# Ledger of designs, part 38: VHH binders against c4kar8

Target 1, 263 residues: c4kar8
Amino acid sequence: MAELSTPSPASPAPLDGGRGDELEKFTLRGARQILQLLQDLITHRGLITAHTGGGHSFMTAVLKVDEERGRVVLDPSPDPQANRRALAAPRLTCVTQLDGIRIQFPLVGLGEGQDKGRPALFAPLPAEMLRLQRREFYRLQVPLAHELSCLLKAEDLARKPVEVSARVIDIGAGGVAVVVPTGAAEFVIGGTLPACRLALPDGEPIELDLEVRNLNRQTQRNGTEQLRVGLRFAALPRAADTRIQRYIFKTERALNAKARGGL

## First folded at step 1 (VHH)

Design z30 (framework vhh_7zox_3)
Fold by ESMFold2-Fast, scan of step 1:
Order: C-alpha cells, then structure tokens, then sequence
Structure z30 (fold): chain B 263 residues (1-263), chain A 123 residues (1-123)
C-alpha cells in the first residue's frame, strides 16, 4: 500500500499531521517551537486560510500571541456569516505558508471579543503544528521585478502545437508554478511538455521537460481569467539544478537583507 | 541531543577582531546549510552570512569585506572571522543550520540554532 503523497506547500486543503509516519516527523509539539512559529507568522504577516468544516473557510491572520493567557488572537472575517460559522465550529483547521514552507494547525474553543477596542477572535494555543521543512517542498515566490518566464511547448484543443510564454510565480527544487491566460493551451494532469525553456537571469534559457502536476483557474480583479499550472522538472541535468539553486539562494539573500520581506 | 555550541564572543575595541566558532553534534553536519544571524539590542534578527554544503558563501552588505565565513566538515565546525569590528556589530550572534530553503531572519526556517554568543564592541 502506497504511503501518503507529499503535500503541496501552495495547497489550501487541510492535511492530518498526526496520520501517517511521513507527516509525524514534521509535527511540532514543543511549546517553545509553537510560540516561535506563531510569532514568525505575526512578524511576516502570514495570511491564514481557516477551514470551519463543510467546505467553508475564511482568510485570517494571527494578530498576537497572549502567552500569559495561553491564547492566540486572530483577525475576524469582514463577512459576519464566516465569523458565525467559525464560532459554531468545534475546530478550525488553519493552513498557511511561511517563506514557502507549509504550516497547518488546529484551533479549538474559538471565542469572540475585542483586542485594543477592535473586534477579534480568540483561541487557546494549539498543542501541535505541522511544518513541512524540506528542500523538495519549498517554493520561492518569484519577485515580479525578476520577470521570470518559461516558454511552454504545449497543444491547443485541436492538438496543434503552440508555444506559450508563461510567467513564473514560484520556483523550487522540484518545479515551478506558472500563469497562462485561459484558453492559450490545453493542459492534462500527468502530461509531459517537452523541450520547454526556463529563462533565469544571468544566462541562456534552460531547456527542460516539464510534467503537469496541477491546474487551477483564477478570475482576476479585472475580470480576466488565468490558469495557474504546477509543473514538475522531469529530467533535470546537474548544470540546470545548480543554476536554479543559485537563483533561489541569491533571491533569498536579497530578501534576507530586507530582514522582514512583508513589503 | 542536537547541539550547536557557539564560542569566541566577548568584549573588543573598535577596529579589533574576533573569531566565532560553532561546534555541531547530533546531526550530519555536511548535509546542512550553515549560517550566522545576529540580534542587536532592541532589534530583530539580521542575517550576517551563510555557507552552502558546497562552500558557496553570502554576506550582508554591512559586513562584506570585513567578515569571512568558513566550515570544517571533518570537525563539524562553522567559523566566522570578524575583522575591523564597529560598535554597530554589537549583538548576540547565533549559529543556525537548515536542510531546506528559507529566510535566515525567520527562526522557523532553521532546523537547528545555537544559544548565541555575545559580541560587544566598545567605543
């Protein structure tokens, strides 16, 4: 029987960190580790998707950790119905990312009140937090200023070859996520795109084969639709791996120089 | 039983030098990216320098040309040679280790971190 598949850092779907041996090694249960991780989420202004069950969720953030009262303070939803669902739920499952690292934790016993005169939600500190700290799970969010692109060799609906220049939105050791306009090409999960060209700074484009791993359609603020495509590196030569690693480390060093890359 | 033990900190005059050492135990040192981060009084964590498993180094602009990071995998030891020290270098210096990517200013990005060593540059 196959083990559980590796969770995607970008996926909003909850994962049970206590089930399966593979996830147990990434579960934090130390009080100091939990407090530090929650403080990191505050410092980096991490947006949290809080799942209330029944397919419902809302966006929140940790506003502060009250160590003396043993509780976390959360930003309520602007939607009153979302807050009512949250308060009625026996548990919230909170999912977020911190610098490409997937973080998930439960909150039980949610209450409402005020913090410094503003509405707030309160919950006891979680007893455990899932943190997936592995090279293969990491995704660097690509700065827009870098204008990273990947020329995809794909097919249209009639199976005619098309070339699509896609913007790279994140990159890791195992692959990239790109954005393409809806209808620019057809993608099939598990399909291979041969001889695509990844444009990195400081050199010629890297030619590589990409496997389609996931698809998500998004409607933008201006009403246009775009398709987010998750792509795995199928056959990555050592030289290409070295250039990708170098790009990630250089970009992280630039972000580290800002100390708090929330702006 | 993972430990990162820093040493070599202390009080030094401006323009002076210090060498920090970090002895690692309880994990396979040569498989980890290693770094130094510092925290000055009343400030957040600041990345100082890092070194990859392959020996590639990086430095914060504030320390370039003055500090040198190195590692000795045979001794499971990370070093930071600090030259031409300034009062602005006064901070607690932490040794940190990670196997994945992440910002050095974010403690949850490390797998392990030491207790820190105090460096005070008197003026």
Amino acid sequence: as target 1 above (263 residues)
Amino acid sequence: DVQLVESGGGLVQPGGSLRLSCVASGFTFDNYYMGWVRQAPGKGLEWVSDISTGGDTGYADSVKGRFAISRDNAKNTLYLQMNRLKPEDTAVYYCAARTSYGLWSTPSAYDYAGQGTQVTVSS
Scores: ipSAE 0.011, ipTM 0.365, lowest interface PAE 9.5, mean pLDDT 80

Design z31 (framework vhh_7zox_3)
Fold by ESMFold2-Fast, scan of step 1:
Structure z31 (fold): chain B 263 residues (1-263), chain A 125 residues (1-125)
Amino acid sequence: as target 1 above (263 residues)
Amino acid sequence: DVQLVESGGGLVQPGGSLRLSCVASGFTFDNYYMGWVRQAPGKGLEWVSDISTGGDTGYADSVKGRFAISRDNAKNTLYLQMNRLKPEDTAVYYCARITYSVKSGSTEYTYFDYAGQGTQVTVSS
């Protein structure tokens, strides 16, 4: 079997489907547009998943754009192994989300050094950036203050039932992404987690079956390792679908109002 | 084949009303945000209104309080109720499927990947 999984537009995995022709209309190539988008990522403190190939990735951020030298400055991983993989890779594929918009760009020629006495990674400005929002695949970043959780019914390494309370980090019409400590449970892509409980504001938790779609091991900026699990709603009652959509739209409107009124 | 077929345009007097309809086929209508754009003679395309899969709506400042967008997912149909029409509303109205939307500061850009043939609305005495 050559194919492991097909990435969705909402997943942290790079988009490679539809070839260049389908993605061309969403691709920015103007130097000023690229600079502005990178600056927007700095301003909003956008967290970036940098893929180094072979299923490896680490969390980074754009710290600075050096327009004079035509370079971006990136936050290195606290994991030295991740930094070594990044420097050895022929390219990084950087994936992030800004206000529900998926942003993806390559970085080639990565180097390491110091910025104001701190370790940093440097790369030339990307020649192109993908900017894609397909609302049918929209994923709301869940505000930390909402404390959304999903109680997962899974198995440990010995195939014994375990329950894991996982923090919901994003939510869409088709599923959620959650974070769990590494080793809390075993997850298999394509596996079904029956009778899980999704807690939403205003009402009882929603009981639903979830299918594991993707797994991404990440090292946080504080050095803590976590597992990000992408979960699809296997079957969703109409009432539950309505509640989820209502939460997404209500939260999106509140965030948009706050952003417009913010000083 | 993606198809969007508009109807309901015509000639009305200022202060009158029209309801535009758009029947969609060739895609899963329920999964897309939908909108209306218009083009007055000799002018560029102007976004009029949009509606989410869940029924949340947006309107251009020029039509707020006068127009109402709605959808019927069971019929794969998009509607635009146009009230208190003005001569300035004279345009060809296009039903459009929304594939992409971005915000930059106070400015919103919406990208439509398919539009219908349009329906003519003329507001004159």
Scores: ipSAE 0.000, ipTM 0.100, lowest interface PAE 20.1, mean pLDDT 77

Design z32 (framework vhh_7zox_3)
Fold by ESMFold2-Fast, scan of step 1:
Structure z32 (fold): chain B 263 residues (1-263), chain A 125 residues (1-125)
Amino acid sequence: as target 1 above (263 residues)
Amino acid sequence: DVQLVESGGGLVQPGGSLRLSCVASGFTFDNYYMGWVRQAPGKGLEWVSDISTGGDTGYADSVKGRFAISRDNAKNTLYLQMNRLKPEDTAVYYCAAGSTPQEYLSWLKSGFDYAGQGTQVTVSS
């Protein structure tokens, strides 16, 4: 029997079309709502993970909406190979998060050119956008200043045990997403990494088992390729769950206070 | 079905006091994170205060020293004691709840549609 990988909440991986009936109530189809949401992404300078298929993606952003021509203008990757991959793809699946709300939309018919003398990617306006506000998809984007890390126990390219200190980029109730340099270790979807250590700012590192749920090779805005690994918490003790939830709450509260000018 | 019913708002002069109440139903109140958010006309939602299941409290800098949040688990009720009120405190105040920190925070991000109808506080001479 064929086993389909399920995207974890820790992954930027797209939600699949098999959940269409469940996701319909969260799908925006009104032209004005779609335009407003795209404008919100521009205003907040939201970074978008654009999936081109085959486990490949790149970071982009909506630069503008051209209502007269019925298209969006996207920031191309500085990596020409990522752009060639995108242009060859029959469809881009764009995933982003705005204020803890998951936003996902398709782009079909991607082209390239210039916008006011600068390289740009163009696509027709999406006919639908998913706007999903669910606890299971809530991810705290970890502030860079926190230097949150997870020490992973994995295998290298030669199948030898290695320890990799991976940067935690987001965290939620069900797991974390981490970034590792390409080639630092080999990961297998469904594989278990035992006795990994999650370092939170307050207290001792949490020892936990992690299951690899997804892998995504991503080209960054600076052209650097990195491997994003989505990891599910396995057998999470109640005390560890409480500490993780407390960290998320405390951090979000601090970010809210900072956004108000630290009054 | 989670229901939150806010009350206790009204018109008060600067320097006055009000106590807001939020009566919760449809869930085990003791197990939920609770908080207050407010929205002034023409402005976005502002987090005011929260309280954990264990009684740990947090406050926005704009209200620290003036407001006190508390909960009565036997009555499924959340309170906000507001002292030394300022014209800037004029807003609709909403109660929010979540069984986890993430669920609570998602309500802060989605707006008041998840938190009930709110209670109006007007501070004016």
Scores: ipSAE 0.000, ipTM 0.311, lowest interface PAE 11.4, mean pLDDT 79

Design z33 (framework vhh_7zox_3)
Fold by ESMFold2-Fast, scan of step 1:
Structure z33 (fold): chain B 263 residues (1-263), chain A 124 residues (1-124)
Amino acid sequence: as target 1 above (263 residues)
Amino acid sequence: DVQLVESGGGLVQPGGSLRLSCVASGFTFDNYYMGWVRQAPGKGLEWVSDISTGGDTGYADSVKGRFAISRDNAKNTLYLQMNRLKPEDTAVYYCATGSRYFLSGTYSPEMDVAGQGTQVTVSS
């Protein structure tokens, strides 16, 4: 009876591979399923965090699947250093989400070239893809139109209190992931941020204590660097839990209705 | 320990009615979204209906106008009133908790927050 030592469910960080027996039921190995899932990532324009090792990652996307050559074509980073790290890495670990489902897959043998005259990265199709259909890993991708923010009560390098308004990129029952400009504040894994304020569209901001669970320095597709911070709700008052669940419920229902109804 | 106990299923003819009940224990029932999902023979799990902590309801298109979900927080009980039943409603019906669990379809095949289910068979 050992617990799986994994990154936080709120984290875009790769899951621990030591529990293959437990993850096997969520692992896709069928060629048709892998191709369909990659096509779904293209259709939904799913953003992928590609981990190159050493705490480095960059934002990418699947541009197309070349079934005849058995490879995927990825959007290169505008940061040449991120691309060099990726090409030098023995393996990329790609992490993304579709409708709250965590998707993770390896890419080996990354190369660079051009697709239709534009720079591109390419790799052989993955032999497996992990699709985690577990409620503890469920995260609602926050619509940009909602402009969800969390005012973080943090400290700078001199331990001086600072307030940082961070954009909420995903939310679940256990926490949020936010994006913070590099250098805006200092974060320590396991550290507590007291009395932060989560702004939901309906009603007053929710005051919450947040625990830092993970940190990832990420190069955006526009070339800017940002810090992604995974935050766990350290204590969740009953009223706050109800409001967060209501927001997730209403937002997912609206997104599902929009997807089915079109425009 | 979270426990959900469903009841009220059975054999019924097309056009008939059944009322399903789910008694919850081991958690603060009135703080959680609750719902019903079903699994027809040879098919995957399908969301049927849910109800929020505040009583806001949602229904699958296939059951709108025929089914009604409700909750009694004082009794920790969830209900599904099923009217004008059709053969295609034949399934095992499960009570479940947590809004993310119903709306995303992103739950484990091992539904540890769902009950054991209650069989509904609509046949002449």
Scores: ipSAE 0.000, ipTM 0.153, lowest interface PAE 15.4, mean pLDDT 77

Design z34 (framework vhh_7zox_3)
Fold by ESMFold2-Fast, scan of step 1:
Structure z34 (fold): chain B 263 residues (1-263), chain A 124 residues (1-124)
Amino acid sequence: as target 1 above (263 residues)
Amino acid sequence: DVQLVESGGGLVQPGGSLRLSCVASGFTFDNYYMGWVRQAPGKGLEWVSDISTGGDTGYADSVKGRFAISRDNAKNTLYLQMNRLKPEDTAVYYCAAKGLYSTFSGSPREYDYAGQGTQVTVSS
């Protein structure tokens, strides 16, 4: 039976369609906004990874926006097989990045032809485009074996200072998600937790300020309730940012090596 | 005006060597993870090698021990030294860059910037 691979944080794999509701605030639907973004991709030579399904993709670029005909003109792949796969696909999912912004959009009804005597691919203008700051979507799932923790400086319901050692479940360039036992501390969305300490393997804990961005209650299989807290790095120093990125890079590399070694 | 310009490709016989260069402009080069990805005829993109802002390197198993990636931040230049080349190394090689807020290892298809590519052909 075919296994569905979980996309890695570094993968250009399309964002989960089941997250459509969560992603709505980042979705552009205005015709002028869509046209402007496509023009920006042309101006800045934005390379696009076009996913054709079945794990296949190819590199392309927007060569032209034909507003009169309501279509985009795309650079075909130098690989004829990639172009055949693209034309046979019911949908392309196009992913690109521009100055730290992830852009993703569907193209349906791909055709081929010529533009000024050169081979080209054509598709109707997308009705929507997803636009995300790169920092907002990148997350490394922290291996349990790493026992990564963050000591939170918070308050209880009586406003008494409390320190909570929270397990880090994911980490990205913009923040961490942690799990905290129910009732251990009071968290307010938008509130700041000053002078918290992030313990990474190898070296001193990183002292940093964290902003509470989201809260989610979870019931574990053993019936124990826990609170998942999304925390944004506030005013992260360059040295701390570099060390966090090195941890992410090293861990992702090790996970990729394990995946390749297994098969 | 962001650009990555690859050079150094060409025709080489099996067992030979080539050095690819990539000159970057329009961004703060030393803040970016840099890498090489390739596309062989009839195949998808394959990650070849990467180098972090701190100089840590990674290689695909198919090229380990034969290829060496390096960077010269003062010249905004990325290099790939390719030794003991095989016919299977025939591909278009692309220079690619990812900012500090993403990683490059294990992902041959996600990058902030990429060049036009340079053709490497290994045949007799």
Scores: ipSAE 0.000, ipTM 0.239, lowest interface PAE 11.5, mean pLDDT 79

Design z35 (framework vhh_7zox_3)
Fold by ESMFold2-Fast, scan of step 1:
Structure z35 (fold): chain B 263 residues (1-263), chain A 124 residues (1-124)
Amino acid sequence: as target 1 above (263 residues)
Amino acid sequence: DVQLVESGGGLVQPGGSLRLSCVASGFTFDNYYMGWVRQAPGKGLEWVSDISTGGDTGYADSVKGRFAISRDNAKNTLYLQMNRLKPEDTAVYYCARESYTGSLWSSTPHFDYAGQGTQVTVSS
C-alpha cells in the first residue's frame, strides 16, 4: 500500500483522530478494477508524477498494460539521471488525478527495456491502487512569513457570538488547522462555525463554513496554553476550492524550489 | 468531458517561429493552471511551460527567453509562442491541464489531462 506521506518536509501529516483506516475503503485490490483503472489512465492520457524518494520525481504516463506478462509499460524520463534514480528506488509512488479524483499506486521491481523499438520502463502490475475522492487528507505546513489567518465566527462559554482571528498553521484541500489562545472561544467537535473568513495572499478573504473536527491543547515553552483546532471545509464553491488548492500548489512549488536551491 | 485541442504545429526551419494554440472545453478554464509538455522522438515527456490563473509563468531552462506562454480566458484558449526554434525543439507538443495535488510530491508541475498533441518539426 502506498503511503500518502513522503520523507520530505512537505509530507502531509495524518489527520488527528485516527483517519488512517478511512484510506482502506478507497483502496482497490481487485485485479479487474486495477486493470480497468490503468486502462482509464491510458484512454484519458493521464499524466503521472512518479516519486522516487529523496524529493525526486519525474513525469511519466502508462503506455500500455501487458496483461499476459502481468506488467505496465511506462514512458521513461528524457533525463537519464531520473531514470537511474527510478531503477535504483525500492518503490515508485505514482500520483495522478482524473476528474478531481486522486489516484495513487506503488510500483515495485522497475526494469528497463524496449517497447516497439523505443525505450520503456516496465513494472509488475500494482497489487493495490488508491482512488481517493476525499481530498481533506493532504496538508501543507503554512510558512510563518505568509501570516495566513482565518477569522472565526464562534461562541464563548455563555453562547454569545465572538470573533477570533486565528493563525493558520496547516492547510489542505479539505480544511485548515488553526491555533488560538486557550479560552478565546468554545469549540465542540462536530459543531459548525458559519461565515468564517479565510485570508489567502493575492485576493479577498474567502467566506466559508467550517466544521470542527479535532481539538488539541498545547503548552508552549513559556507556560502559556494554546488550542489547536482542526477545521473541515463544509461546502465550498468551485472557485474558492480552486483558489485554496492554487495557494497550496504555488506555496509548495516555492518551498521545493527554495530547498533545492539552498546549499 | 475534458477536451484539449491543439493546433499550429508544422515544419519550420531553424531560427523560425511558430505559435501553438489549444482550445479547452468541458471544464472552467479560468480556474486552472495550464501548461505545455513535449515529447521528442525516442525521448520521454518534458515539461516546457506553465501559466497560472493570475498570469504568472514558468519555463524550462531549455526554452527560457525563446518561448512565451499566454492565455485568453474569454476564448478558453492557451498559446505558446515559439521563437528562435532549434532542431532540438522537434517534438509532439501537448496542451495540458495542471493538477493541484501532484505538486505536493515534486518540484515539477503535475498535469492530469493532456490533448492529442501537435507535431513541431524543426529541420532544413
Scores: ipSAE 0.012, ipTM 0.539, lowest interface PAE 8.4, mean pLDDT 79

Design z36 (framework vhh_7zox_3)
Fold by ESMFold2-Fast, scan of step 1:
Structure z36 (fold): chain B 263 residues (1-263), chain A 124 residues (1-124)
Amino acid sequence: as target 1 above (263 residues)
Amino acid sequence: DVQLVESGGGLVQPGGSLRLSCVASGFTFDNYYMGWVRQAPGKGLEWVSDISTGGDTGYADSVKGRFAISRDNAKNTLYLQMNRLKPEDTAVYYCAVSLTYGSKYFTPSEYDYAGQGTQVTVSS
């Protein structure tokens, strides 16, 4: 069994719309909302990865929105082959992001021509656009070797204050999940744990308030039970938010580089 | 109002060299990973190189030993020194940053912002 496919830096796979109603709350269908989001992509010079099917994509951008004719104008690829694939495709799936928010939308009926003497691609305005806050869904699985911990300020079963050093098992931009032994502390969903301390590998512990979001009991392979606690970051200072995001970025990059290496 | 402005692209003969520059503004430059990605004719996005806030670098196998990424935090500028250029290096090169990282895999798609790109053409 040799290696099948080495993970490479590739265009992002489109999110599966077959989740139906789960994504509906993140789907924009109002004409004014769609126009505003497309204008935001122009203003922020958002790069778009346009998927043409069959594992092919190219990088583009929205050059302008033609409201009168109900269409978007896109920057063509410098590669004629990519443009030919795009024009032959029944549908483009466009993926981009603004400030960590994932944006995805279809374009159907792509054509080519000129816009003010420059080559351009044209498509009707999309009827829908998906706007997902990527940060809400991603959780970095913390490498065991990092020994990340969070000192929690909670209550024991007798309602007395207790400090628990909990192992961080995953971390995202909005919070952490930690594990504690059964009986170490009592947690109330929606409760706030003040002045907890998150220890990252580089620098001083980050002092922050955490809100309890969920509780799950897990049975380990040795039969021992542990409690997984999901915790939301409350009122993060910019410096703390930056350090957390930097840790996530650095760690995921290192894991990805290791996976692409000689092992 | 994040801005990334690339420069230094152009036409060069095989075996030649180019130095790409990217001037960044609108964020605290020295606190973020920066990278270069490219799109060659007929291909998708390819990650080329990145550099951490501490100067740790990574390179795609296709460019390792020929390209060198560096940063000047005092000037908010990212560089890519490209040596021993090959026709296969012909691509649009983008300077990129991720300000709000939350993806499962590190790929070019995880960058929040990229510049307009600079064209590098390697031909005789």
Scores: ipSAE 0.000, ipTM 0.167, lowest interface PAE 14.2, mean pLDDT 77

Design z37 (framework vhh_7zox_3)
Fold by ESMFold2-Fast, scan of step 1:
Structure z37 (fold): chain B 263 residues (1-263), chain A 124 residues (1-124)
Amino acid sequence: as target 1 above (263 residues)
Amino acid sequence: DVQLVESGGGLVQPGGSLRLSCVASGFTFDNYYMGWVRQAPGKGLEWVSDISTGGDTGYADSVKGRFAISRDNAKNTLYLQMNRLKPEDTAVYYCAKGTPYSIRGSWTEYFDLAGQGTQVTVSS
């Protein structure tokens, strides 16, 4: 089923191989470009979601690039089970974002060892890296200080209606990704959540219908699991679309001003 | 922090050429649309040109066929080659950091002008 899913702009889930022809123009294959992008991930301490298959993933980061051996060094999970799943997987699909741009790359031949006395995962340099720079794939990582939330209309484990306040972790033109507390609700891929309320700074919450596009049980760097839900905007009103786009651009500019040493 | 440093402006006669450069630092240059905007004396900002990370370019009708935008992602540098310059091209030229996707019609809303600009004067 995973191979048939099309990740929404709201999801960190991997893009399927069936999109290869369309995604070719966004694929980097030059050795220098790949090395530069990996170095950028190191410099910006970019967190990577590594998908091991079966709806399982863990948080990692590139610690260094070993150019002589043609390898990347990754931070292992503190959860031994996540590391065992990764080592057993034929392929690891790594997904991250840099400046809101979606970056995805495969790692094959994962091994375990030590780097300067600390446990580490090793893999050959990827032969290709996908970098998606289109409006529909742009994702703003929501600043924690914004406390941006979405009130979801769903069902709990007993199939009773429930309202869940979910934290919005990223937002784009096509949807949002949220973190749902464990056990708070059940979600079905393709299901519609009607009359949800997105709380943006300045103004009343936006009422909108959301479609569940993907589900991911992610092991965090501290070893805990969280459920991440990718949600697509369905039938988005023009006024809501304008407010969401304004929030994205205002926040991007504010983050740029802070990086420049603003306020 | 984000820095943009423009250079290459100057005084030229009509029909002349100039090449502007913009050295960027403090952000992942190749993830952003980049552009040039200009401000003529007593006028507002005018979008001149933009370039995507893949090299797709756009130009204002007033400069199309005369100006060429390019980028060197390995050097974090943006260029504007200006040919067959006219007196009406006289302006301060600003290097602009765009967004990960371009909204050309809203350059004043979506472009970040981080540099001091470089003066281009076209006169006899």
Scores: ipSAE 0.000, ipTM 0.267, lowest interface PAE 10.6, mean pLDDT 80

Design z38 (framework vhh_7zox_3)
Fold by ESMFold2-Fast, scan of step 1:
Structure z38 (fold): chain B 263 residues (1-263), chain A 125 residues (1-125)
Amino acid sequence: as target 1 above (263 residues)
Amino acid sequence: DVQLVESGGGLVQPGGSLRLSCVASGFTFDNYYMGWVRQAPGKGLEWVSDISTGGDTGYADSVKGRFAISRDNAKNTLYLQMNRLKPEDTAVYYCAADSHLYTGYSFPESQYDYAGQGTQVTVSS
């Protein structure tokens, strides 16, 4: 029965759910590329989080790649229960980072044994590995408490200049999403908004040229309509880029701290 | 070349204190974000605390007010002062290093560039 069918062992879930299709172009399937990336993990002693399913994970590292036997050797967890869960799992989803590049890969058919007289876990070489610069796709959801705003220099329906203070709802390396009341200004996809001002919590507003990338109408719980505008940084000075990335970094860490502490 | 060596773990009674140390070598310590991550028996990885190159600190809500992270760049050493320890703090504690400054984005605690082998902390009466 379809409703009772056990799903086939799936490839690991995409890095960010609904963005799964975006990750396919960053998936390595060449044997030499996979071997080189695993060797890079060994060289840099990259810390790996191995997800075993059911919300369980443990820390590991690649100790060795055995090319002749087609397998990878992993450091076992000091927690025996974690190792038992890993061995019982149909697959591990391994996540790590090198030089700011997120690396994710599946391991199927985990076994245990010894390497040079020390306990070790063994798995066949993965058929695929994800290699992704997270910054290219990441969008920080801006906390309401930050009251982050962008003063947009736009035009009304009569093409006359208007200034609209828009609330920033998300921000990434490539741009921001803002919300404005419906009718506050006219936005055209591909249009440029020059000399807008992004107000971060610390320091002077950043002057930015923004390109309109998308428009979405939204209805709030109270029945009011607002327009979500996706804006690309058309030209970004290095100092501004540094400030924006620092804000994203600090805010993400603070949010992660609160989320994990609440568990 | 790169090595992170943790020490200072052990057995302590609830309400007690421990100070963890992590000595780093093989990389420019001053240029890395440093952190502590723990794994309790039968549980997944939990981020505990981190400290930036500029000394900005972050803490998990479960340890905030009880733990204090610090670094000594002259000694290439990271510390975690753990006070008012609870049985729930029982875990293997890992020292981790991250080049976040050059990537522009923070990654979750699972995605550090380098990590140590861990030190066991047991809080038991």
Scores: ipSAE 0.000, ipTM 0.231, lowest interface PAE 11.1, mean pLDDT 79

